# Designs tried in a protein design chat: VH-VL binders against Thioredoxin-like protein AAED1, chloroplastic. Part 33

Target 1, 196 residues: Thioredoxin-like protein AAED1, chloroplastic, of Arabidopsis thaliana (Mouse-ear cress) (q9zuu2)
Amino acid sequence: AITGASSGAGIGKGTADSLDTVKVLDLRGNEIPISDLWKDRKAVVAFARHFGCVLCRKRAAYLAEKKDVMDASGVALVLIGPGSIDQANTFVEQTKFKGEVYADPNHASYEALEFVSGVSVTFTPKAAMKILESYMEGYRQDWKLSFMKDTVERGGWQQGGILVAGPGKDNISYIRKDKEAGDDPPVEEILKACCA
Key: E = the ipSAE of ESMFold2; O = the ipSAE of OpenDDE; V2 = 0.75 times the mean of E and O plus 0.25 times the DockQ between their complexes.

## First folded at step 22 (VH-VL; framework fv_ifinatamab)

Design x1 (from s2 with heavy chain F55W; at its last look DockQ between E and O 0.03; V2 from the best seeds 0.00; counts 0 for: pae E 10.4 > 2, off the site)
Fold by ESMFold2, look of step 22:
Structure x1 (fold): chain C 196 residues (1-196), chain A 127 residues (1-127), chain B 106 residues (1-106)
Amino acid sequence: as target 1 above (196 residues)
Amino acid sequence: QVQLVQSGAEVKKPGSSVKVSCKASGGTFSWYAMHWVRQAPGQGLEWMGYIIPIWGTAYYNEKFKGRVTITADESTSTAYMELSSLRSEDTAVYYCARETYLFTRGSETDSQYFDYWGQGTLVTVSS
Amino acid sequence: EIVLTQSPATLSLSPGERATLSCRASQSVSNMHWYQQKPGQAPRPLIYGASNRATGIPARFSGSGSGTDFTLTISSLEPEDFAVYYCQQYDSYPLTFGQGTKVEIK
């Protein structure tokens, strides 16, 4: 596909090696190895741009609509964002996201996975249209989170992606790296990767 | 007001399993971590693990090494703790305990503590 | 694993007296909590974050301390205060409790 998504045997070894030492924070601030999120179960892991972003909140919502399908297949839904545990807690409170949420304040997972970053891929006409569409559908940007010092200083230009992994720390079966803000895959592509 | 009501006392044989229920009423269930804590006769308190019902994900004290399973049923607002391969040293009162609201803000101190407790369930393991 | 050691094991006092209970952690802790347990009852929260009273807890209960040394003080014991008191840390998994201090009538 044109989105840069990868699936199939053998892709997980290089990606898994990049994540060997990466840790994320749970909502209580405890460090956990990122691979623990899928060592004992398959997981769909969404990497957000930041916790205040309207486009991320829309993606989280459409993934959560399929949580029952994921649960029936024994697949966990996980969201990781590049911010503090305070920002993660605020995101969960405001959105009522049904999946697990973790923070990566150092951007370690984003660096290891080489997710795209930059002003030119953040402020595009397509992203602007997606933001307007998201507002018309009832999604809202959290401007307080969006203007927090950590968000502004470290990751306002950060793009995300989607990973399907597990069971097993080295078992990564799907990775999709967003090319620009709002670069959403069809949900059916994710479901095929996790739950078919 | 919030209430946590647990299932009744049980007597079990070594090697069997027990499943204790904890039904929450008078408040929201899905967004509060539910912990399990046990107390052997004449002993102190021992943390076993927790579940966040909206996620369906549990975290366990490694001491129980695959013998404990914690689950939640959102439709009935009920958490469960199942302990398998019972031994005589598992004789204890088992409590469910609700943690304060999941959505906290960071500070130099954390306000996450157990604000409501069930009445306890005595599990006796004997021949 | 963070080990919490409470002292004394038993504190025998009369109503109206001041009770001072100690909890020592094996490593530095910021999120220390205190619970009260009466015979045949579940624990109830008293103090969270070392020094904050839980909802509905009388002003005679206070907590202090930082690092590894923590104290629960009951300024003037009431008859209902004779119970077992536990400290609990919430800094590191597994969550752990102290072994308890029993406050009993002299």
Scores: ipSAE 0.006, ipTM 0.561, lowest interface PAE 10.4, mean pLDDT 83
Fold by OpenDDE, look of step 22:
Structure x1 (fold): chain C 196 residues (1-196), chain A 127 residues (1-127), chain B 106 residues (1-106)
Amino acid sequence: as target 1 above (196 residues)
Amino acid sequence: QVQLVQSGAEVKKPGSSVKVSCKASGGTFSWYAMHWVRQAPGQGLEWMGYIIPIWGTAYYNEKFKGRVTITADESTSTAYMELSSLRSEDTAVYYCARETYLFTRGSETDSQYFDYWGQGTLVTVSS
Amino acid sequence: EIVLTQSPATLSLSPGERATLSCRASQSVSNMHWYQQKPGQAPRPLIYGASNRATGIPARFSGSGSGTDFTLTISSLEPEDFAVYYCQQYDSYPLTFGQGTKVEIK
């Protein structure tokens, strides 16, 4: 069940090293070393389950609400999803997300960060209620994106998390891995990690 | 207002099976996990398992070692609990209970609890 | 499983008196709830998240605690408050209840 995703923690050097070879794609299709995203700046990086996920969209929204605080602190807001560039662009068009968006179609960053995946961590009572709540709040899942090949191949069961890193490629100060769908940390915890 | 109405009392022989129903009304059925909890006479509460109707996914207390099956019918907003290989120790009142949650900003944890309960179904197992 | 131990087993008090019920968990719990059950009735939610009153619950009921120790307090017992009270955790499966505390009339 369930609860207990308590505190963000730093990650070991091993995880940082695993990220050294990871590339993500910007919205124009350029390959970017993921560590470059926080090489010269601090960044809050949200890893989405997929670009069509309603819970991910809600997370993106509540992070975006704090972008002014992040900007004031010189912290970049970044979202990475495990879809194609087209899916990423669709996500931006639909959500008008104000942060930077990157695609990781190979799930390389998700593997490096050892995010969990599975049916049992996706279809939970909490996830169901969170989805319902999101719908009631006006958020919507893009089912077309949800049924894309790369999402389907993962069954839509990939989980994400939140990373706070930089400045410096190896300076990862906070990582919170989602235990299940809808396992969002309090935004205050993220702000404490990035901007306190 | 949400109401959970369960099927009537049952008398069963050892080794047989019983299926109890729980019909929900007054709210959304599909998205709320429906749990089953039983209470032996004069005893406490024991959690049996749950189902999420929209997905049909169920989870069980391993104590029952596969004797329990929980199902749901969205078209009738009804959850079912079937217990097989009945024993005298299975004599109890069986409750369905709906799970809800509350999210509070700034809180580290969401609150998940049983907000509505059925009236209970007495199952008596006797030779 | 997380074992919840309630104390005392029975609490005999008079109307108007303060009732203090304890629930101890075998490990740290972040999602603790209290239910009230009257004879011949189903349980009903009383306190959720250790300290929040459920809908319709009078102010005389309060919950407190964290970690492994939780308390339900009834500031002044009313006649309708004589019942069995259960704590319940929702941190891990299997979900578990305390054995209950019976609040009875002295």
Scores: ipSAE 0.754, ipTM 0.891, lowest interface PAE 0.6, mean pLDDT 93
ESMFold2 (binder alone), look of step 22: mean pLDDT 90; pTM 0.933

Design x2 (from s2 with heavy chain A33G; at its last look DockQ between E and O 0.42; V2 from the best seeds 0.00; counts 0 for: pae O 6.3 > 2)
Fold by ESMFold2, look of step 22:
Structure x2 (fold): chain C 196 residues (1-196), chain A 127 residues (1-127), chain B 106 residues (1-106)
Amino acid sequence: as target 1 above (196 residues)
Amino acid sequence: QVQLVQSGAEVKKPGSSVKVSCKASGGTFSWYGMHWVRQAPGQGLEWMGYIIPIFGTAYYNEKFKGRVTITADESTSTAYMELSSLRSEDTAVYYCARETYLFTRGSETDSQYFDYWGQGTLVTVSS
Amino acid sequence: EIVLTQSPATLSLSPGERATLSCRASQSVSNMHWYQQKPGQAPRPLIYGASNRATGIPARFSGSGSGTDFTLTISSLEPEDFAVYYCQQYDSYPLTFGQGTKVEIK
């Protein structure tokens, strides 16, 4: 398996081809080709496990702390989560996330990016301690946004990741696939990929 | 000081089941992974699975998944491991072990190890 | 599944001697730990993360290594150090232990 992030131009070409037919939903329900999110600008795209995930909410917050740096570099901050448009809107209201938010109710982008799937609803001890740390910082899990029906049907949890792509549909310069809940890269790694 | 106290030794017949308890004191119970590890006489250590009590969720070594149930009771700070369809090869000392977690911010190599162990419970399976 | 192979199986030494125990992993690991087990007792943690001593472990115990090759060193054996030592990985499930190295008095 691939254990590290790619930093070279063109390394993501095969991944970009896998995304050719993938669409996500904006907050109004319009279908958007996913590559349009970075066609005309570079974007940092975080893929949440689900909209109620406390660890994903913490990741979203720490990425948003760097939004001014991203804006100064012409880089968009985007979050994609599995779930309905209503769940995505609820996420935005609850978190006040300053980036763009899109829904992928069928996990189409996750499948195309080959993010880890089928993980049991069982949390690892490492993930549990990270959840506890997040609770101490004031973050909270919202289980009604967890997309639990899909989790049961898939035989376990869908993991997420982080993508840096664009400008240009085929220009994927960085991808990190989470191995488990709470598998965060150092923020400097992301900033080097998007904004160095 | 965290202490893990296990239930006493048991002698069982093949085909029966056993349920071993592990009571924790002197520390936080609900958020820490509680693992079960067994050791056949004269042999090494074999990991069986864990539970995270606050979630009530367990993860099993596939070798035992059809025969092992791991549970926890937060009100008594007690974890349980039940092994069914016992065979003579299941004769072993069964340990509970609690892990610790050392966060290294942004690192993939957070350190986790078994910092506290129960005294062990000998389960003997014989006819 | 990550297989851990310890060598030697038995290490016969006198008090005051240096003990060197090896653990080889079937693939690269970062979270390699060492435990000591005396007869009739539960294991106790010794080294975590390849090289860090657990709480209360004397300085004569040290760990080293990375990738697939790991070493536990006891710089000068004390009478209480004659025991079985296990390496353990926490990089992937199922968690696994080496088969053990017995350090015995010569």
Scores: ipSAE 0.067, ipTM 0.623, lowest interface PAE 4.9, mean pLDDT 85
Fold by OpenDDE, look of step 22:
Structure x2 (fold): chain C 196 residues (1-196), chain A 127 residues (1-127), chain B 106 residues (1-106)
Amino acid sequence: as target 1 above (196 residues)
Amino acid sequence: QVQLVQSGAEVKKPGSSVKVSCKASGGTFSWYGMHWVRQAPGQGLEWMGYIIPIFGTAYYNEKFKGRVTITADESTSTAYMELSSLRSEDTAVYYCARETYLFTRGSETDSQYFDYWGQGTLVTVSS
Amino acid sequence: EIVLTQSPATLSLSPGERATLSCRASQSVSNMHWYQQKPGQAPRPLIYGASNRATGIPARFSGSGSGTDFTLTISSLEPEDFAVYYCQQYDSYPLTFGQGTKVEIK
């Protein structure tokens, strides 16, 4: 597997400060400071490549399977995508994701967290196999969402990651940046970070 | 069973181009990365680049500085490697190799390796 | 690029003897493989993921190692095992091979 800059360690103060100015949109279009999502609670935050991404949907699903464990620990499950509110709503409708969903149409959080972007990190042999596997498991990509303006403007090559943060705006205890599409950590690693 | 069959040996002049083909059979062509590896006489193996046919995008070893072009035709399950501005140092056996990916859910270890190889194509560059 | 250094360059042994081949990486590698190549033939997969035997590979072949140091072991050499062996990393592009170890008959 291709190695990339992924870490389960906390992030530096500089990254935390960068997030202080970042706002995301809830499903109703309200602006929410991203740090408020974990201000008073711990949260597992999954950053999707885009709302139509099949691998992102699979990630959402395996995290949702552990939502009971998260709930028992007082940990919120959150998904953020770099699309419009409409895309976010479509995602929820299609996937029935039970966690909280927010849109980041300006990619502000992705930039602040320095998630990587590029064709070479998206279309890898490993990613191809992961995509195939996801389809075999019944997951589907929404191609309409994949070709939306905000996705296209980024070429569809934006990568995401997983963040565990809170309680407290500056309390970021875990960050894993995806090195390629489908670069999912074992769910146990996430549970260890959030709920151990 | 998966088989990779390459085109025949080539003799080329310096400065010319060569295009080698690799036809796959017995498996799915579109989803598996097809790599090109060459071996100079009596030397080791050198990775040149690869393509994922369904994506249509190739990636290259920068060592070749744009001299290599890798393409794929899904309709014929054939991958191609073209090397331009040939030099005597390009004399080698050129192999296509299919990549396989193995993983277990929840595992921290994934494996990607070349499970099938073509028989090789000798390209001789001589004045 | 990740440089893989194999040692020894040549290993001269008799049938029935144990062969130990080393591959050292210039940096930590998580995805290391071994290939066997006989004269006039293409390489074939031998070990993948440092310690897994590829399909059809006899039990006398084993791989071990992590980080920067990897080892291929042939517990008892058979006549058909005399060949060149290459290690290969798939952690980063460009993909790279070791220079090879030739196992020859003494």
Scores: ipSAE 0.016, ipTM 0.621, lowest interface PAE 6.3, mean pLDDT 88
ESMFold2 (binder alone), look of step 22: mean pLDDT 91; pTM 0.936

Design x3 (from s2 with light chain L95W; at its last look DockQ between E and O 0.54; V2 from the best seeds 0.00; counts 0 for: pae E 4.8 > 2)
Fold by ESMFold2, look of step 22:
Structure x3 (fold): chain C 196 residues (1-196), chain A 127 residues (1-127), chain B 106 residues (1-106)
Amino acid sequence: as target 1 above (196 residues)
Amino acid sequence: QVQLVQSGAEVKKPGSSVKVSCKASGGTFSWYAMHWVRQAPGQGLEWMGYIIPIFGTAYYNEKFKGRVTITADESTSTAYMELSSLRSEDTAVYYCARETYLFTRGSETDSQYFDYWGQGTLVTVSS
Amino acid sequence: EIVLTQSPATLSLSPGERATLSCRASQSVSNMHWYQQKPGQAPRPLIYGASNRATGIPARFSGSGSGTDFTLTISSLEPEDFAVYYCQQYDSYPWTFGQGTKVEIK
């Protein structure tokens, strides 16, 4: 079914077709078709800006606070980051994120979903305030991951989003493309989409 | 507690430049966007651009593109706006204004506004 | 660019009367704010997010509206309320203000 989202950019069959050939890597290095992440279960999929990003680490933590609700509803929590398996493993080690983590080193999912990119949407007033709030709450940017050559060259100004999909390859019920760094939806909006 | 104090009035000739300062006190400077807004005599408010001191980046209204430079000095908690190639229509009061953002997960897009303003700096451009 | 149109341009009222100020946006917005400016002074925030009073703003000020049509209401005018009022959208770049409504003593 085609369902509009508060910040979505066209969900349904067309979006699912764009993802048809996209593969991501699990932490062991196996290629996984991205649609396998929700083909036989519903999933909340967060797309990080990069694995060193303090704003993405805070979003991941906020989503993980709701993991018990998601588990009770049969919904998986997934994070995808644009980077290497090594960067993904470092993220897991540093954050202890309880959901599944996948790497998309070629940005294929980001391109297919047409997520926003640019310097002017990365260094914004909102981003500054959200970073400050995150630091006050104890979250920290990993500067080594943030400035790795691969991160910068492949889209250091890349924005992410949140997808709710499944069960079923073509069943995308919610997508939100971040307009700028730190553009978080209300958590209740995500819970309504996944777990109502 | 937060206070923004601007430099004094200026009288300028067409074709010259002016640099207005805005010193912040009583709060955090580096993380808050500092905006510049002007008001011609008897007219409304016009947004010019901003800087985020911690990022060191400035963003400008396209109307002023190429004539405005906005900078910040974290060590003195002071923002600056320089307007070049002055014209008579640039006669206005120039304000600095600090942007706040209320961190609510329910309506983040509803939460940004200018919470503190400087006293204004009159710039008069006349021949 | 989102254009904000305020009406009326001038409201001539007496102390104790109710003032109703309108702001219409050229497209739907959720970040509509209101500022008050007295002669020779900087603007001050009144209402943010259409309906929330900024810090220190008296209860006689209220905001309402959604979509393209927004209203600022002053339930009973006090002498200090005679000023110019601006609406502002902060929903999308570039940030824009309405042209102002002057509330003056009758």
Scores: ipSAE 0.092, ipTM 0.634, lowest interface PAE 4.8, mean pLDDT 85
Fold by OpenDDE, look of step 22:
Structure x3 (fold): chain C 196 residues (1-196), chain A 127 residues (1-127), chain B 106 residues (1-106)
Amino acid sequence: as target 1 above (196 residues)
Amino acid sequence: QVQLVQSGAEVKKPGSSVKVSCKASGGTFSWYAMHWVRQAPGQGLEWMGYIIPIFGTAYYNEKFKGRVTITADESTSTAYMELSSLRSEDTAVYYCARETYLFTRGSETDSQYFDYWGQGTLVTVSS
Amino acid sequence: EIVLTQSPATLSLSPGERATLSCRASQSVSNMHWYQQKPGQAPRPLIYGASNRATGIPARFSGSGSGTDFTLTISSLEPEDFAVYYCQQYDSYPWTFGQGTKVEIK
């Protein structure tokens, strides 16, 4: 296993600036500056590998379990995926995710945040076991979504991460970039970053 | 209970190749990384590489500089390790070992270790 | 690669005595595993994650440590405990083992 930086750290101003030009799509197709998502509020933002990813769905679920804590702290739960609006809607329909969902079909946010991509970071022993575990727990991958053009063009190897930001466009207090598929931080780490 | 059964002892000439098999039973084969570890006589353990059968992806210790090939057959739940260009220094007992993961919520790190081992295969390289 | 150095190379003790084995890493690691190997047998898992006993391992075995220094302790040696013990790291590839500590009967 590749052990990387396990602790969330703030990102530099340069990364924050790179996000200023990034737009995501809401479920209705409206363009939203990504920084607006945490302009007036604090937000926990989960970046999914793709909307069909079983590990991403499991992550969404364990974050959603803490939504009450987030709500109590005035923190928004947000999920962004590198797919179309239709994929995002399908994700919501299938998972009943209670947080806000946005699509980034151009992967602009993923590039800005320098999330890693590659076969070697997707197909790891840990990822395999986590996938198996997720299936045992009742989660399922949507293979149809996995084979859509935007996912295929990236080979399905795009990684995501977790961001805690706001209030304020430049107020990024926590970022964890996934080193590999299924590289989930402890939820307590997220709560400490957003809600402590 | 999971069992790993390896192929029998081999005697090889320098420059030749050997292929050792490891058959798994009693569990799911496809999702667990299968590693190969060797042990020279009277020496310690040396990690060689692994394969994830379901993905078909393998990773190797660079020390072997491409001499090692690890493959898996899901239909027979068998992993293979082939070592080419054999040298006398390659004389060792070769083990297959399954990697397992233990996931704990709230822990900073997951645990992974070799939970099951094959019985070992002695490969002797002699002129 | 991360080099693991075990000490001592050989530990001669009598049944009932306490055994303390050390494993030092060339750089900080998050966890350490310990394996036991008896003559003519494959290694078996003993301790994982620095301090967790593997399935079926007696309570007399314990692991501790963090960073670069890890310890395996056998509180009271039983006759079946005389074997070679290896530490192993999985923080980075290549995975590496210590050279082993032989616990032998005095």
Scores: ipSAE 0.623, ipTM 0.838, lowest interface PAE 0.7, mean pLDDT 92
ESMFold2 (binder alone), look of step 22: mean pLDDT 89; pTM 0.918

Design x4 (from s2 with heavy chain M34I; at its last look DockQ between E and O 0.47; V2 from the best seeds 0.00; counts 0 for: pae E 3.3 > 2)
Fold by OpenDDE, look of step 22:
Structure x4 (fold): chain C 196 residues (1-196), chain A 127 residues (1-127), chain B 106 residues (1-106)
Amino acid sequence: as target 1 above (196 residues)
Amino acid sequence: QVQLVQSGAEVKKPGSSVKVSCKASGGTFSWYAIHWVRQAPGQGLEWMGYIIPIFGTAYYNEKFKGRVTITADESTSTAYMELSSLRSEDTAVYYCARETYLFTRGSETDSQYFDYWGQGTLVTVSS
Amino acid sequence: EIVLTQSPATLSLSPGERATLSCRASQSVSNMHWYQQKPGQAPRPLIYGASNRATGIPARFSGSGSGTDFTLTISSLEPEDFAVYYCQQYDSYPLTFGQGTKVEIK
């Protein structure tokens, strides 16, 4: 794997400040400051490439498998996607994801966190194999969601990441930016960051 | 069993182009990256680039400065490597190789390596 | 690019002897592999991920190492083991190989 040093380094104050102005939408369409998601609690926040992405769905699933551990530690599991509220609702309906789900149709959080985007980081040998593996495991791409305007405008090339933050708006203890599609950290790394 | 079968030996003049084929059988072609590696006589191995057939995306070693074009045809499970502006230094055996990906749970490092190789294609560039 | 330096260039040994091959990387590598190439043949995978034997590879072959220093060991050389061995990194593009170590019969 072409690994750049993704050390779970804390984000700088500048990134935290950038997040202060970012709002996401809950499933009902209410605007919520993103920092409120971890203001009074610790949260594991997974940023999806888009709501139809099979690799994102697999990530959501393996995180959800550890939700009991997170709950026991008072840590919220949150997923944010760059699509519409309708896409978010469809995602929940299809995946039955038990964590909290929010939409960021403007990609404001993705920009603030400086997640990468590009064809070269999406269409990699590793990504291809991971997609194949996910299919073999029963996960599926939602192609309808993949071809929606928000996804198309980004070419489906937006990458995500994982954030562990809170309690406190400025308390970001872990950030991992995906270098490429399917760049999942070991779940143990996330658990160490959130729940150790 | 997965097999990669390459086209036959080529003799070319300087300045010309050569196109080598690599046909895969015994597995899923579309999802596995096909790489090209060459070996000059008595020398080591040099990576040239790869293609992912399902995506149609290729990546190249910049050393070849645009002289290399890698393509794939999913319908025939065949990858191609075309090298243009041939020089005497391009005389080598050219190999195609399949990349495999091994996932390790709990380990920080997944493995990507070449699990199957073609038999090689000798390309001789001579005046 | 990551430069891989193999040593020695040539290793002359007799059947039954232990062979130790070194591969040094110009920077830290997490994905290091070894290939065997016999005369007139394509390379074949030998070790992947520094220490894992590829399919069909005998137990006498072992790999070790991390960071910048990697080692391939053949515990007891068999006649069919006389070949050229290459290390290869898959951490960054361009992918690179070592220059090879030739294991020859003494």
Scores: ipSAE 0.720, ipTM 0.879, lowest interface PAE 0.6, mean pLDDT 93
Fold by ESMFold2, look of step 22:
Structure x4 (fold): chain C 196 residues (1-196), chain A 127 residues (1-127), chain B 106 residues (1-106)
Amino acid sequence: as target 1 above (196 residues)
Amino acid sequence: QVQLVQSGAEVKKPGSSVKVSCKASGGTFSWYAIHWVRQAPGQGLEWMGYIIPIFGTAYYNEKFKGRVTITADESTSTAYMELSSLRSEDTAVYYCARETYLFTRGSETDSQYFDYWGQGTLVTVSS
Amino acid sequence: EIVLTQSPATLSLSPGERATLSCRASQSVSNMHWYQQKPGQAPRPLIYGASNRATGIPARFSGSGSGTDFTLTISSLEPEDFAVYYCQQYDSYPLTFGQGTKVEIK
């Protein structure tokens, strides 16, 4: 949702209430209430499909290219993936992502935010072309992570999204739910939401 | 350069099946969706579904629920569409078409259209 | 399912005239495409994404519109332009085509 002229009588509050009990894990294993990620600062939060996903790795990289702009505006860059701490650490080691990374092994944030899921939005012609494009640019799928039991059991059909929130637990100013695998917004749209 | 060549015309009895082939040449086969579109005599175009050879997965128009099967053979660069339980209403020209995506076409533009079409295969269902 | 309604059904014009073809969608569409089909031939792409010419399409073909209302314009008809034109949406499955506009010689 774009921040609107209507004052926040439930805008963002309903979404924030859905996240009320959701916790994520940092890379060291500490449980963090998800709203703490934007309680004291604005954050751009990218929700990956899974930690091995080439399309999500490309999105992470293009957001990281804008980290200096985000830092100048006091905005944190955060990535959440629906896997284990081990998978999250592997992601960081392989990608050298410069933002914060958290794991959501129970998929609680994905369920609370009602991100799109389904076979029909995962194995699409656009996704195939986007994967090919990403390979040509040097990004790689981690096939081991892609076929891990937890990834397969929770459905390889899970999509992610992007959230801009904070400061304040209830202050959610932007949410974009990916319609299909590889559904990237223009980065300028995200920058307007966080940093304009 | 890219060319899609389909199998020849067929005459079928009601209740039987038909399998139409679509052989691609002159380009990459595995990553591009191959769609099937039919056109009844004097009528417009009706989308039936697609396959993405690299995924091995197909997606179907619900109107053909359970009667259509779309497959691909990467080794021969050939897609197939099989339609079962044929009716007289299935008399049509069946086309295969390749979907494109223009990677470098301007920001905010996604360009998924059918850039190459097969010549069409007439299937006549008559008793 | 997104229904595409083309008008007119038939457009009778002479070479050199401007042709204006309409396609109306039952809901908002951003990935509207146009195809040309000559008798006995497969369709061929003309316009993608409402306004972009496909490879090799002459400049006399242009597309415009957004939301639910789209237009294909042929600025000056050539003899080879007398054909049937279809709009097609790629915003939602099932993919759908308009019923066609036949552009015929007067």
Scores: ipSAE 0.285, ipTM 0.710, lowest interface PAE 3.3, mean pLDDT 85
ESMFold2 (binder alone), look of step 22: mean pLDDT 91; pTM 0.938

